VH-VL binders against Large ribosomal subunit protein uL10m (mRpL10). Designs and how they scored, part 91

Target 1, 224 residues: Large ribosomal subunit protein uL10m (mRpL10), of Drosophila melanogaster (Fruit fly) (q9vpl3)
Amino acid sequence: RGKINIQRPKAPHYERARVVAVTQPKYPELPKAKSCFKTRAERTQQQQENPYNEIIAREVRNWLDHSRLVAFFHLSSITADDIFRVRVQLHKQNLHLKSYGSKIIEQAVKNTRYEAIVPLFHSNHCIVFSPDPEKTAALLRIVRRVPQMVLLGGIVEETMLSRNQLVAYAQMPGLHAVQAQLVQTLSQAPGHLIQQLQAHQNSFVQVLDVHAKNQMNEETPKST
Short names: E, the ipSAE of ESMFold2; O, the ipSAE of OpenDDE; V2, 0.75 times the mean of E and O plus 0.25 times the DockQ between their complexes.

## First folded at step 5 (VH-VL)

Design y7 (from q35 with heavy chain I50E; framework fv_anetumab; at its last look DockQ between E and O 0.30; V2 from the best seeds 0.00; counts 0 for: pae E 3.2 > 2)
Fold by ESMFold2, look of step 6:
Structure y7 (fold): chain C 224 residues (1-224), chain A 119 residues (1-119), chain B 111 residues (1-111)
Amino acid sequence: as target 1 above (224 residues)
Amino acid sequence: QVELVQSGAEVKKPGESLKISCKGSGYSFTDYWIGWVRQAPGKGLEWMGEIYPGDSDTRYSPSFQGQVTISADKSISTAYLQWSSLKASDTAMYYCARSFYDWTELDYWGQGTLVTVSS
Amino acid sequence: DIALTQPASVSGSPGQSITISCTGTSSDVGGYNYVSWYQQHPGKAPKLMIYDVSNRPSGVSNRFSGSKSGNTASLTISGLQAEDEADYYCSSYDSSSTPYVFGGGTKLTVL
């Protein structure tokens, strides 16, 4: 038999443009609102030319502080018309689609619990913010028609959730129904309460273990 | 339980005005489009237009632009289809239907309102 | 203008499988995965049976399935039953005309 298939272990060559070279001239300010999404080169150039990196990082921090729902997506190639259509539909549901450079995200989450999200921004991405965590189901329904947006995970009520956990959260009834279930559980016998607390502790440990390993290698389940 | 209930059948003469209604219940009325679909006797389905009651974003088929007015009153979860001057050719069954998207997925339909226009 | 083409009628015996076609262009069925199918019994409102080419709403029998190849979408009904007798309409997004394009309809007769 011998060697039938030769594995070709070529690393994908992501040529980093040599933009690090000295950039002497300052460029005029951007004259108009740009598209909400930028190419890799545009992101690099804007960061070099924009003295407001801390202002933009503050904007991201403000979104994180005022959003009860944050969802992270990988964004593959998509037309400007398609992403604009998606942004409008999201906005009608109080869901706000944004994109920021990885250095700006790093500045925004420094010294917070959310430093673990920085690796999600190695490639093209977008983030959806909302004050309404009950809009998670609406978000997932909208992006169902957008295969270019691949859910990576999210934050709900300051808790980091994996992709699968966020999908499971979206299937829960409204907050009041969840709160009623908790009240009924807490009103049960002490032995039952101990079992429920231990189950929640185990679930929380598993969420942290998944995030610590940064292993978001999961299949997207088929949905309606 | 999602439900769309339309106003009753109408018999009108050419030139009269008419406003028919579609009341939604069992869901967040302002989070879904309401579309209007016409079906002439013995004919297929025709999309007329739609409204998003949350912000009143309204869109019309070119065939019906200027022929009808689509509106909504979100305080009573009701959408409307209105003619200022009916024609005999407006005789048809009119459905309202709900869509989460602004096209292609009309998941719940009203029972229909038969409009008859004859002189 | 550009419209979706469906056969005027199809028929089948109970227990058989039948397929209804919906042919458009690259500006609608071929270019987008926003195809829906509706069932309408006489005197009743249409009912959504399939959306996004192949997805079934909750409460729709798994005997109904959808697919697409090129510019043609298909609705397949397996295990045909008498209550499946109805008119069937396809719809699609159409970038060259209105956002909602309905087919002309297909009358299904169960023999």
Scores: ipSAE 0.411, ipTM 0.722, lowest interface PAE 3.2, mean pLDDT 78
Fold by ESMFold2-Fast, scan of step 5:
Structure y7 (fold): chain C 224 residues (1-224), chain A 119 residues (1-119), chain B 111 residues (1-111)
Amino acid sequence: as target 1 above (224 residues)
Amino acid sequence: QVELVQSGAEVKKPGESLKISCKGSGYSFTDYWIGWVRQAPGKGLEWMGEIYPGDSDTRYSPSFQGQVTISADKSISTAYLQWSSLKASDTAMYYCARSFYDWTELDYWGQGTLVTVSS
Amino acid sequence: DIALTQPASVSGSPGQSITISCTGTSSDVGGYNYVSWYQQHPGKAPKLMIYDVSNRPSGVSNRFSGSKSGNTASLTISGLQAEDEADYYCSSYDSSSTPYVFGGGTKLTVL
């Protein structure tokens, strides 16, 4: 996927040198005002996060744009060994677990179609990316073993889905046309769907309680 | 329907090599681990190791590391358990079974391969 | 080696309930919810009955239930039937030295 190329873009050095040369004092000065006042562009540049953040933000945009499955999770405290085991098993299913700071996510999705997801990342979080949306069932099967990861929602085929819609999608077997139709059937107007995703974020305690209760119910013997 | 079919019973002498097989069908073979479990006569179950056929990643029990080799051929959906030199103590029933996650439940099992090693 | 402790035998009559224990340590049964139970009839391969402490695979009777308290997991079989007579093995993930470990097995006799 060229992750290093995204992280280390070669800037046009000549353009930067030109900006420096223009701002450098010269003699004699022109009568027309050549001021020390910072331009809007210079002020905007000064307000940027460090260059490393922009490189990582581009990586996040690339993952979002080239993944047909993106799932968002709340992440509770977990040991390094346990999360490593989860990453290995996810990777075997072509699922890529990533964790990025909230400011980097905001920077990555600003002025894009994904901007609505920003509220999901104000608490501890992680994201799973995959080029293969049929792996949604495998993803949910793996995270069942990881109570520290709580599903908040996701994006399938560029369509934002709530937790319940993503679970419904996962239950369809690997017929591409049928699964695509299900996504279209479950998807709703962007305003309504954004509200559903934000409700999941806002109901953090309720989501954790429901998840814990569901784990107990799955372990309890079922009535005939 | 998910099915694991193992090779037939073997009778060998100490020092001989042996390779037994486990063929999976009815599921995506490369998406599941195949584990091997040993059961000596009149004894309990003992986990030997497992392999992920998709990338040939292996896990071994410390008791069996270096004693056996686990391999797989994903083109024919078959996993293998191999000994370079059999011992009389290797006499046992050997089961293969699949697992979705490493070191977790074995949800479908082969019928077993009885290996008898005697002089 | 046998890492998890099970009773060697348990008996019951048809219609009764029995419980089989499986005791480990904080590095296996006590530390994780990855306990499984297997049923083995004489001359047959084992069958998964319970996984993740209390979850039942499709096709397994609801008479079988699992639980865990501290370092001890338990398999309970209610309404005993003749077909339940078998050997039962527990298993767990082990974070210490043996990544997957079985119990010694329990022979269930239905008299």
Scores: ipSAE 0.564, ipTM 0.802, lowest interface PAE 2.0, mean pLDDT 81
Fold by OpenDDE, look of step 6:
Structure y7 (fold): chain C 224 residues (1-224), chain A 119 residues (1-119), chain B 111 residues (1-111)
Amino acid sequence: as target 1 above (224 residues)
Amino acid sequence: QVELVQSGAEVKKPGESLKISCKGSGYSFTDYWIGWVRQAPGKGLEWMGEIYPGDSDTRYSPSFQGQVTISADKSISTAYLQWSSLKASDTAMYYCARSFYDWTELDYWGQGTLVTVSS
Amino acid sequence: DIALTQPASVSGSPGQSITISCTGTSSDVGGYNYVSWYQQHPGKAPKLMIYDVSNRPSGVSNRFSGSKSGNTASLTISGLQAEDEADYYCSSYDSSSTPYVFGGGTKLTVL
């Protein structure tokens, strides 16, 4: 009796195979959580057939026009779960993670001031939008924990910045902090000025006093 | 300046309930996670869980899941750690600490709350 | 309880350089650059000294530095001072267990 290889069962007779094939319960494939981040190829193919490309392009334009912070990322191999996790964390900071096909981006930015960003979208990419440029530091702190997201550059206050420039920007004190510092500095300025003015006056008075004293001493006749 | 101020030391009996607090100031309370760390006497640090006050998202260590409840009141910038029924083994120093993102460093710490549970 | 491995104690003389090691696995120290170091004086709360393996928070002395090789992170304290006497804890993100895993702590004595 041939050793039943339980690891490699002998293919059943063709009739049995047919019966087994027909009797196998077809479990509904759980809807593959469509990764919001489709491969470039998948996105490109879908975009060609999607009558809503114009609508999506308008959406992209709207995001660009209303965002004061836009960051562009290359996505390496990343799972849908990881993306979701990052998205949630970004959302908590009012940062909006979006992914669009290259064709949609091209359509969206065509003949606009954003046309220069098109070359950034030749691979799998995502965009983070925010109405608050002060969130740049927060964004970078979040994405540093996501090695699959590689910062390429961005737009802050309508200015295109390189990766390094964005990093530098994030390290700057916030506007409010700078304003506070300015106010503090300005508030101290009058005091310093007054002090300097008073110091000069005091010095002048001292010199005059010394001079007056010397004159008085010279006028005292040596009583022989 | 960022500061976390915790409630005072507690002496309790087994079976009693307890709620300790951690008040944050000097920063946007809703934008950072508040974590709780336990340190038993003479022992190391143990992460218990954390809450994001902005939306009350709460996470627990498996070891502390169901043992404690973490909550927050963002209106007064305060996070809470509570027990429904204390055990002697709950005797420890409890620290609250701030973190910005998932599993990032704990950059600011409260002064700690000593909880003593004795019969 | 899966803890990062630290030496129980280290000692050094003033002015010397000492290193504290923190050894984990590929699911924590070896897998991520999310290693932090905390200093704790007796009766005080821990203080963050190093984050992301080698970064210093504002206000932390440049005498403190961090590095990582493989599954082992290291805290180096140069120019040892009396005030450095404390317990030091490493921490890391752990993908296999609790998000925050701490080392057992190292007592640093300044001789």
Scores: ipSAE 0.075, ipTM 0.630, lowest interface PAE 2.9, mean pLDDT 85
ESMFold2 (binder alone), look of step 6: mean pLDDT 91; pTM 0.933

Design y76 (framework fv_anetumab)
Fold by ESMFold2-Fast, scan of step 5:
Structure y76 (fold): chain C 224 residues (1-224), chain A 119 residues (1-119), chain B 111 residues (1-111)
Amino acid sequence: as target 1 above (224 residues)
Amino acid sequence: QVELVQSGAEVKKPGESLKISCKGSGYSFTDYWIGWVRQAPGKGLEWMGIIYPGDSDTRYSPSFQGQVTISADKSISTAYLQWSSLKASDTAMYYCARTFYDWSELDYWGQGTLVTVSS
Amino acid sequence: DIALTQPASVSGSPGQSITISCTGTSSDVGGYNYVSWYQQHPGKAPKLMIYDVSNRPSGVSNRFSGSKSGNTASLTISGLQAEDEADYYCSSYDSSSTPYVFGGGTKLTVL
């Protein structure tokens, strides 16, 4: 049992309004090829501007606009049951795990302050949203139990933070003014968030390479 | 300094009801699960169930479902384990323990409540 | 069968290193990195010594270390001391219905 079968019994009757459609062979539905000469760029743009994608992109913009905490994760292979349990635990802390296609994210953040996050979504990803930035510590504690989710960075109080900056923010004791000051101080560190996040992805790949080599060598730490 | 303080030892007859307590302090009670673990005399540890006090989401071990009720009162940071009708086989030490995630480590434990059921 | 398999007893002398094994299946110990170890002195509550296979909580001596190979997790105690004499229990995640499955326990004797 692989595919889901949708059963559609044939209806062998016709309505007058549909007779012209039934008599017209629709196999070559080419409209005299005028639209067939569109450039690759025009076809790609048309696909990106799909009305359904715009509706979902609007939903993503709504999440971004109403969330004071947004965290971005790389997501490795995980079972449906495991991710569901993670979603439930996050939801108890008012943390909302969402996954959207890279094209939808790109469309959602186009011409916004957050356009720089697009490169984060070139691989498998997920996003956690919350209206409560004080829940950053809870988020990181939960994700520590989910090795398939690797923190890339985030947005706190509309400020882009690298992974290390977000971790530092999470360690603050919970005074709102102090946390706001920390965000401002951390955001003063110069550097391109994109470069920092790409460096993290490169470090992740390096860690995987080291792990694979250690596994092949059957290296064990000190036993006794 | 996280602390879980359990109610005192109980001596009961078979068929009696009992409710024991576990009070948390030194942390946000509604942000952690409280689990209950049973230890029969001279035996090992058995997980009974867990509760999230923030919304009273409760999960039971298949072995204890229907035999006990776990509840919590977040206004006084206290979790409860209750029997409607005790059996001699319920004689055991009962521990409460805290966990952040509903399958993470049990990081802090109460001192235990000894329940003795004999006629 | 009932629980994760541990040796009933293990013994060592002061200053030695000992290892306690905890064997499960591919669906518990082998399937997840959610192995914990608890120390229980006679008449007292268990204390968390190791979590997530190899992590130590604050306040636990670095003489205690954990590891896992396949379906077997191990607790190693180096520089054995008299106060280490206790029962040791391993625990692993099994499923959402049984998130805590305990080993039968190992009595450590320091001679």
Scores: ipSAE 0.387, ipTM 0.667, lowest interface PAE 2.5, mean pLDDT 80
Fold by OpenDDE, second read of step 6:
Structure y76 (fold): chain C 224 residues (1-224), chain A 119 residues (1-119), chain B 111 residues (1-111)
Amino acid sequence: as target 1 above (224 residues)
Amino acid sequence: QVELVQSGAEVKKPGESLKISCKGSGYSFTDYWIGWVRQAPGKGLEWMGIIYPGDSDTRYSPSFQGQVTISADKSISTAYLQWSSLKASDTAMYYCARTFYDWSELDYWGQGTLVTVSS
Amino acid sequence: DIALTQPASVSGSPGQSITISCTGTSSDVGGYNYVSWYQQHPGKAPKLMIYDVSNRPSGVSNRFSGSKSGNTASLTISGLQAEDEADYYCSSYDSSSTPYVFGGGTKLTVL
């Protein structure tokens, strides 16, 4: 009796095969096990639904909405101690240094006017907030001494500025100073104009007087 | 206009205590650090320490740590430098100066206070 | 500790250009270029002339300029005038240990 090949059993007789085929329980197709592997997109979406992230995102929005100066920095190999030191210095100038995850920032600025800042947050970064745009110069001066902080750009008075534009802005005289200068210039302008106009008139009168005197002298015949 | 006005010249004996003052005006006193600089007769400038009047954060040069006390009264926009016990070697001109910004250069200076310590 | 070395004295004639050097110790090699220069006339308080190596505050003459090469900062005074006769001090900032350090000072004499 030939070795029953248990691995490839001979097909049963056609009648038996038919009975077996009909009596085979039709098991409902097991729902294709949704691959437990949540797509990166689904994981990202689930992470976005973390109530804690929403709270932090709201905080970020609040900072953005109440800040007249916002500056974005890349952080290069900075220690926690160094960050703390800089934070203290900035704080004394009413500059608030914060660090948030890129996902939190993305969530915070989604569908807002700040959405354009998302590309700035690809690496380790921090944000400095201030209610006072006049502190831009102070900010730049402090961070200039921190080589680990690289200025990427910022927002001043609701306007997005490049790094170079922020530097330029910081070099400008304060609004009040500029206004004062303008007022002074405007106040002096009429006086100077009047003086110039009067100077010309006076000069003209003097020339006429000299001319008149010369004519009178020419008309007086030297009575020889 | 930013101005720092210091107290008048002092003549003291060794062992006496002394407190000199620096009053700031024309700016927000609490927003800028105030530094003290010593200059002995015929000698160079020596940084002593710096204070932030806003929160009274004070930093000393190692050479002056424990030798002097720097303080500030923000209510009257005044910074102070004081000794508990003067030495003859404390004879010098003392300047207060404002920083441009936090930990920046000294952009405005007081007129100086001459302290003479002699037996 | 950062130590700054200046020449004790420098002299020049009116109209000339002179340079005062300020050399830091090797510990200054930290990439921080926070050098300032102060002018002090006899019996007067010092005046800030240059900050951050090469920047001039408002009101300072353009005859004053600053530069740095390696560990040596330099103050250059062009078109030397009698009024420039004074002591000049360099300073450096170090946020880690000694916030401010002054050089020994240089006496400039206008001949």
Scores: ipSAE 0.022, ipTM 0.551, lowest interface PAE 4.6, mean pLDDT 82

Design y77 (framework fv_anetumab)
Fold by ESMFold2-Fast, scan of step 5:
Structure y77 (fold): chain C 224 residues (1-224), chain A 119 residues (1-119), chain B 111 residues (1-111)
Amino acid sequence: as target 1 above (224 residues)
Amino acid sequence: QVELVQSGAEVKKPGESLKISCKGSGYSFTDYWIGWVRQAPGKGLEWMGIIYPGDSDTRYSPSFQGQVTISADKSISTAYLQWSSLKASDTAMYYCARGFYDWTDFDYWGQGTLVTVSS
Amino acid sequence: DIALTQPASVSGSPGQSITISCTGTSSDVGGYNYVSWYQQHPGKAPKLMIYDVSNRPSGVSNRFSGSKSGNTASLTISGLQAEDEADYYCSSYDSSSTPYVFGGGTKLTVL
């Protein structure tokens, strides 16, 4: 890991740490409150004025706005060293693995076309961003070797896709026009697909686990 | 269409320097790792090290670190393995191979470069 | 320094099935699903036959299959053919002294 340690630090990381220190929340000053209405108003104002969450939510919106590929994963328990190696390999392919709390995700996508993804993040999760949608195949090759990361779905060229649709997209030849046509063909009911993933998230994860085990132990591939 | 083409056989004397090459074509050279694998005559495969040409991140096997240098020139899609001072024990077939990961599987291999070190 | 343990040789007849074992520790074969298998014919470069324990690259016959139990990975070749006669090497990620390690190799003879 010495080669990674000699790389220059990122300015956004330093700025983020500084902002967190400045925006630490304060307790309401109860001894100075002269009425219950004032205390309630102060609490409501405090909740509305959480600048740290807004800054992180803005970061998430920035990633969503500037990425042509976004992939959502369920993340099982994994060691820091193992996830770090995955993150390094992803970064070499211009794939950026990020983790955000469900509250931050909800705030980031509220009143946007992606609001429906919020229920996907009620369990442990991570997101991979990339400006290059042709990296979908590279992404799937990398995460196939990380059983702790289970693909839930994603967004390609601003179109929400299910796990199976992303897999199909990744298998298309490298011609951008052909891949764009596939995305258009697959994207017929994004709201229904997200609702299905939300309603059957545990079943989906179990089906994928069984399927992966069958592919590993059974030589006969599933025909589609 | 993916191919790795290695430089020709070399015959050297102990103490001489040597640099052998591995040229990749038919794929995005900077998106894959290039590993070097040694095979002494009649012996098995030994992993030497690996490089990512996109940022020159290089990792070595402990037994080869300090004994060889791995480098790459992404402008000509070529990776290199070099010795500052050869020993007779360096006599071996040297393969380059393309890896997607720095820790597993090499999906395409070069034809090999035979290096003979004798007086 | 210590390679993964493979039998030095295995033999079989055409149409038979054979299995080659690859034994390591919890820091390599046992700890991760990062096991690959390579086929090498005399005078030729190795060819990737299996990756991630049990996955086949495109173009590799389904007669080749991989599995793992504990610290031992296995390559099984069904319906043996004369052209399967080669040296077979396993490899794995190694979290200890080196990030990559090969097995000692197994010579398969088809009689």
Scores: ipSAE 0.238, ipTM 0.595, lowest interface PAE 3.7, mean pLDDT 78

Design y78 (framework fv_anetumab)
Fold by ESMFold2-Fast, scan of step 5:
Structure y78 (fold): chain C 224 residues (1-224), chain A 119 residues (1-119), chain B 111 residues (1-111)
Amino acid sequence: as target 1 above (224 residues)
Amino acid sequence: QVELVQSGAEVKKPGESLKISCKGSGYSFTDYWIGWVRQAPGKGLEWMGIIYPGDSDTRYSPSFQGQVTISADKSISTAYLQWSSLKASDTAMYYCARVYFDWGEFDYWGQGTLVTVSS
Amino acid sequence: DIALTQPASVSGSPGQSITISCTGTSSDVGGYNYVSWYQQHPGKAPKLMIYDVSNRPSGVSNRFSGSKSGNTASLTISGLQAEDEADYYCSSYDSSSTPYVFGGGTKLTVL
């Protein structure tokens, strides 16, 4: 519609008012500029997590609940074709390579005993799941051929293991019961194990930073 | 002791069919790929293809796809290389070899099967 | 379908060192650390000497070493012995079309 709110301007009753309007021109008041400040309801909705994230977080929790072997990896730059080949080879050993965003991992493990491991996933990462802990040797044999995947640590029979402990577990053939006892023997207090995994990640970052600094220093030398 | 034992030498005429074998022992046959490598007389090694006996997943070199069939029978730990119609150019030594990864090294080799195709 | 480039022949005297090169592209030798070396004596099956560029299987002499620089991998044999006289083949994963490729082979003669 838009015609019903149009009003015709009328001359002012006093001539003084008209003279003042001519000597000091006033622009019609424009609609108030839209505030960049959203309403409380809009701000609350804006802070809502994507519903898709909760669905995938439930998938991650399901993998954690039904896997007796979980291995965590840092993932360097790798082509889609190469990671697909690795995924196929792992699948032949009943090893399931999954990649999830850090927000999804955080949602999946919050309020669980694994919550403290979240900082390991702030960089590019992937996780391998298996219902069969005896496949740890096969897993490490396969990823040894994938230098872009760096083992950070894992969980075997619900016990958190450092990289070195997981490697030791993988080197031991035997019956499932014997391997379960070995895991218990190799394990440390949960807080200590998580700190070891954290320290390894921090150590790796520090090595990269020192290397980058050394490269920068070498690039700025003056010939003498 | 890991061992791959291949079938004996074959002498065939062009157009005939042939199936040669490679039997693995001393390891879990279904946990490794079996690859086939050809070596023509006085020539180098040519990768033909590989098979994973656990699920029969098979990969061929483009040069040999459609020319040969690779198969395996996991119940008797044996892999096969088969031709429907041999050519004189198929005269070569054929090796089978064990591979853990489809992109990996051949760590154990069979003794080879000599195939001679002539009229 | 494209073989890696090796010299056709190389020779050395007993006690000397020799190096055999294996040149490919960024889609095989240059792009990956999946280079292997095989030794083949006349009438025998090949034997794995080196895998993953520089790793030796158990039972292989430490006189055999492998390295890689850019698109070229190298096999070095130190302290040459008469028993080293053989054909040597390199191999690599190939991401472009064939998942695996061999070099053309190098005949080593110990004079």
Scores: ipSAE 0.408, ipTM 0.699, lowest interface PAE 2.4, mean pLDDT 80
Fold by OpenDDE, second read of step 6:
Structure y78 (fold): chain C 224 residues (1-224), chain A 119 residues (1-119), chain B 111 residues (1-111)
Amino acid sequence: as target 1 above (224 residues)
Amino acid sequence: QVELVQSGAEVKKPGESLKISCKGSGYSFTDYWIGWVRQAPGKGLEWMGIIYPGDSDTRYSPSFQGQVTISADKSISTAYLQWSSLKASDTAMYYCARVYFDWGEFDYWGQGTLVTVSS
Amino acid sequence: DIALTQPASVSGSPGQSITISCTGTSSDVGGYNYVSWYQQHPGKAPKLMIYDVSNRPSGVSNRFSGSKSGNTASLTISGLQAEDEADYYCSSYDSSSTPYVFGGGTKLTVL
C-alpha cells in the first residue's frame, strides 16, 4: 500500500469532493484589510473629492475666466505681514492677490485651456488677477518692490506670456493710445499721399507752361 | 482729459490757519494717489506726502509729518492741504499731482497755489 | 534719509548732447530702479520726462533718455534745443523713512 503522501492527500472521490465543496462554509472573504496606508494616489483622489476643494476650484476658474490679466509669482520666504501689505497695495489698483494649493489649481484647470499653467505651481506661489490688462505696468511696479515675489509668467488677453514678455507688454503704450496713434497715422497718410501726388502734377504742369511760353516767344519774329 | 485744478493764491499772516484745495477731473479720482509738493521761492521741489482718496490712506514725508494735514473728499474729487498755524517759512508754491503708479511718479500736475505768509 | 545729488547747473549748445547726473547714497540703491526725471520751466509746473530710470511717458520727446550705473542715474538730452532750457529734477522712491524724494535740481542753459 503506497506511502500515504500526507503532504498531498489524494483527491477524494468525486462524490465526496462534491459534498465537501457544497458543505464548505463560504466564509465571507475577510475584507482585504485595505492597508491603512492610502496610496499617495488615493489620498490625492480623496482630496479631490472634498466638496470644499471643488468650491475653491470653481472659484479659481471663475477668476481665470473673468480676468484679462493673470500673473503668476513664486514666493520666497515672505511673511504674512508682507503679503498683507502687498495685497493692500495691489487691491488699491484693482489687482487681486490670491494663493491656492497646487492640487486645487490642478483641479481647477484640468481639461481647460489653462492646463498649461500647472507646471508653474510646484512651489509656494501666488496669483494676481485683474479685469484690466492695462494694470500690468502697475502690477510689475508694485511687485518689483517685493523681492520675495518672483514673476514667473502670466496671461494677458487670453495669451500666455513669459516673464520677459510681460515686462515688454507693460512697457507698451496702452491700447487706446496705440489705437489713437494708428488712427491718426492712417488719417494723415491719404492726405500726405494726395499732396505728394498733386505736387508732382502741379510741378509738371508748371514746367510745361514755362516750356510753352518759351516756345511762343521764340516763334514771334522780331519784326525789324 | 486728466486735469488738476488748484485753489487760488493765498496771502496770510503768521499764526493763521489755511486750507488749499486740488480738484481732479477726467479720471477716477479714487483710483489714484494724489500728492503735494512744495517749492519755496528759488528753491527745489520737496515731496510732502500723498493720499489715496479711495480709503484716505495718507503718507507724509518725515519733514512734513505733523506740520501739515493732507486730506481728501472723494465725493467732490478734491484733495486738501491744510495748516493749523502758518509760519513765514511756509511761503512757497504748492503743487498737487497725481501719482502715475502706486508710490510712483507724478504724471499730472496742478497749476500750483502760491501761499505767501508775511507779517 | 536718502539724498539725491545733482549738479547745480549744466550748459550746452544747440544740437549737442548733454547729460545730467543724479547720485544717490548707497542706501538708496536698495536694488530698485525707481528713478524719475522732471522738467520745469520758469513759472510752470513740473513735467514728468522719465520714470523707472529709462521709460518715457507718452508725449515726451525721444531726445530725452535715462540710464543708471551703480548709484548714479543720468538724464541725457540729445539734439539740444532752446526749449529744453529748464530746471531738471531727479526723484526716487525710498522704502525706508522717506517714501519719495527729489534731487536738488539742475539748471540747464542752452547757449
Scores: ipSAE 0.024, ipTM 0.537, lowest interface PAE 6.4, mean pLDDT 82

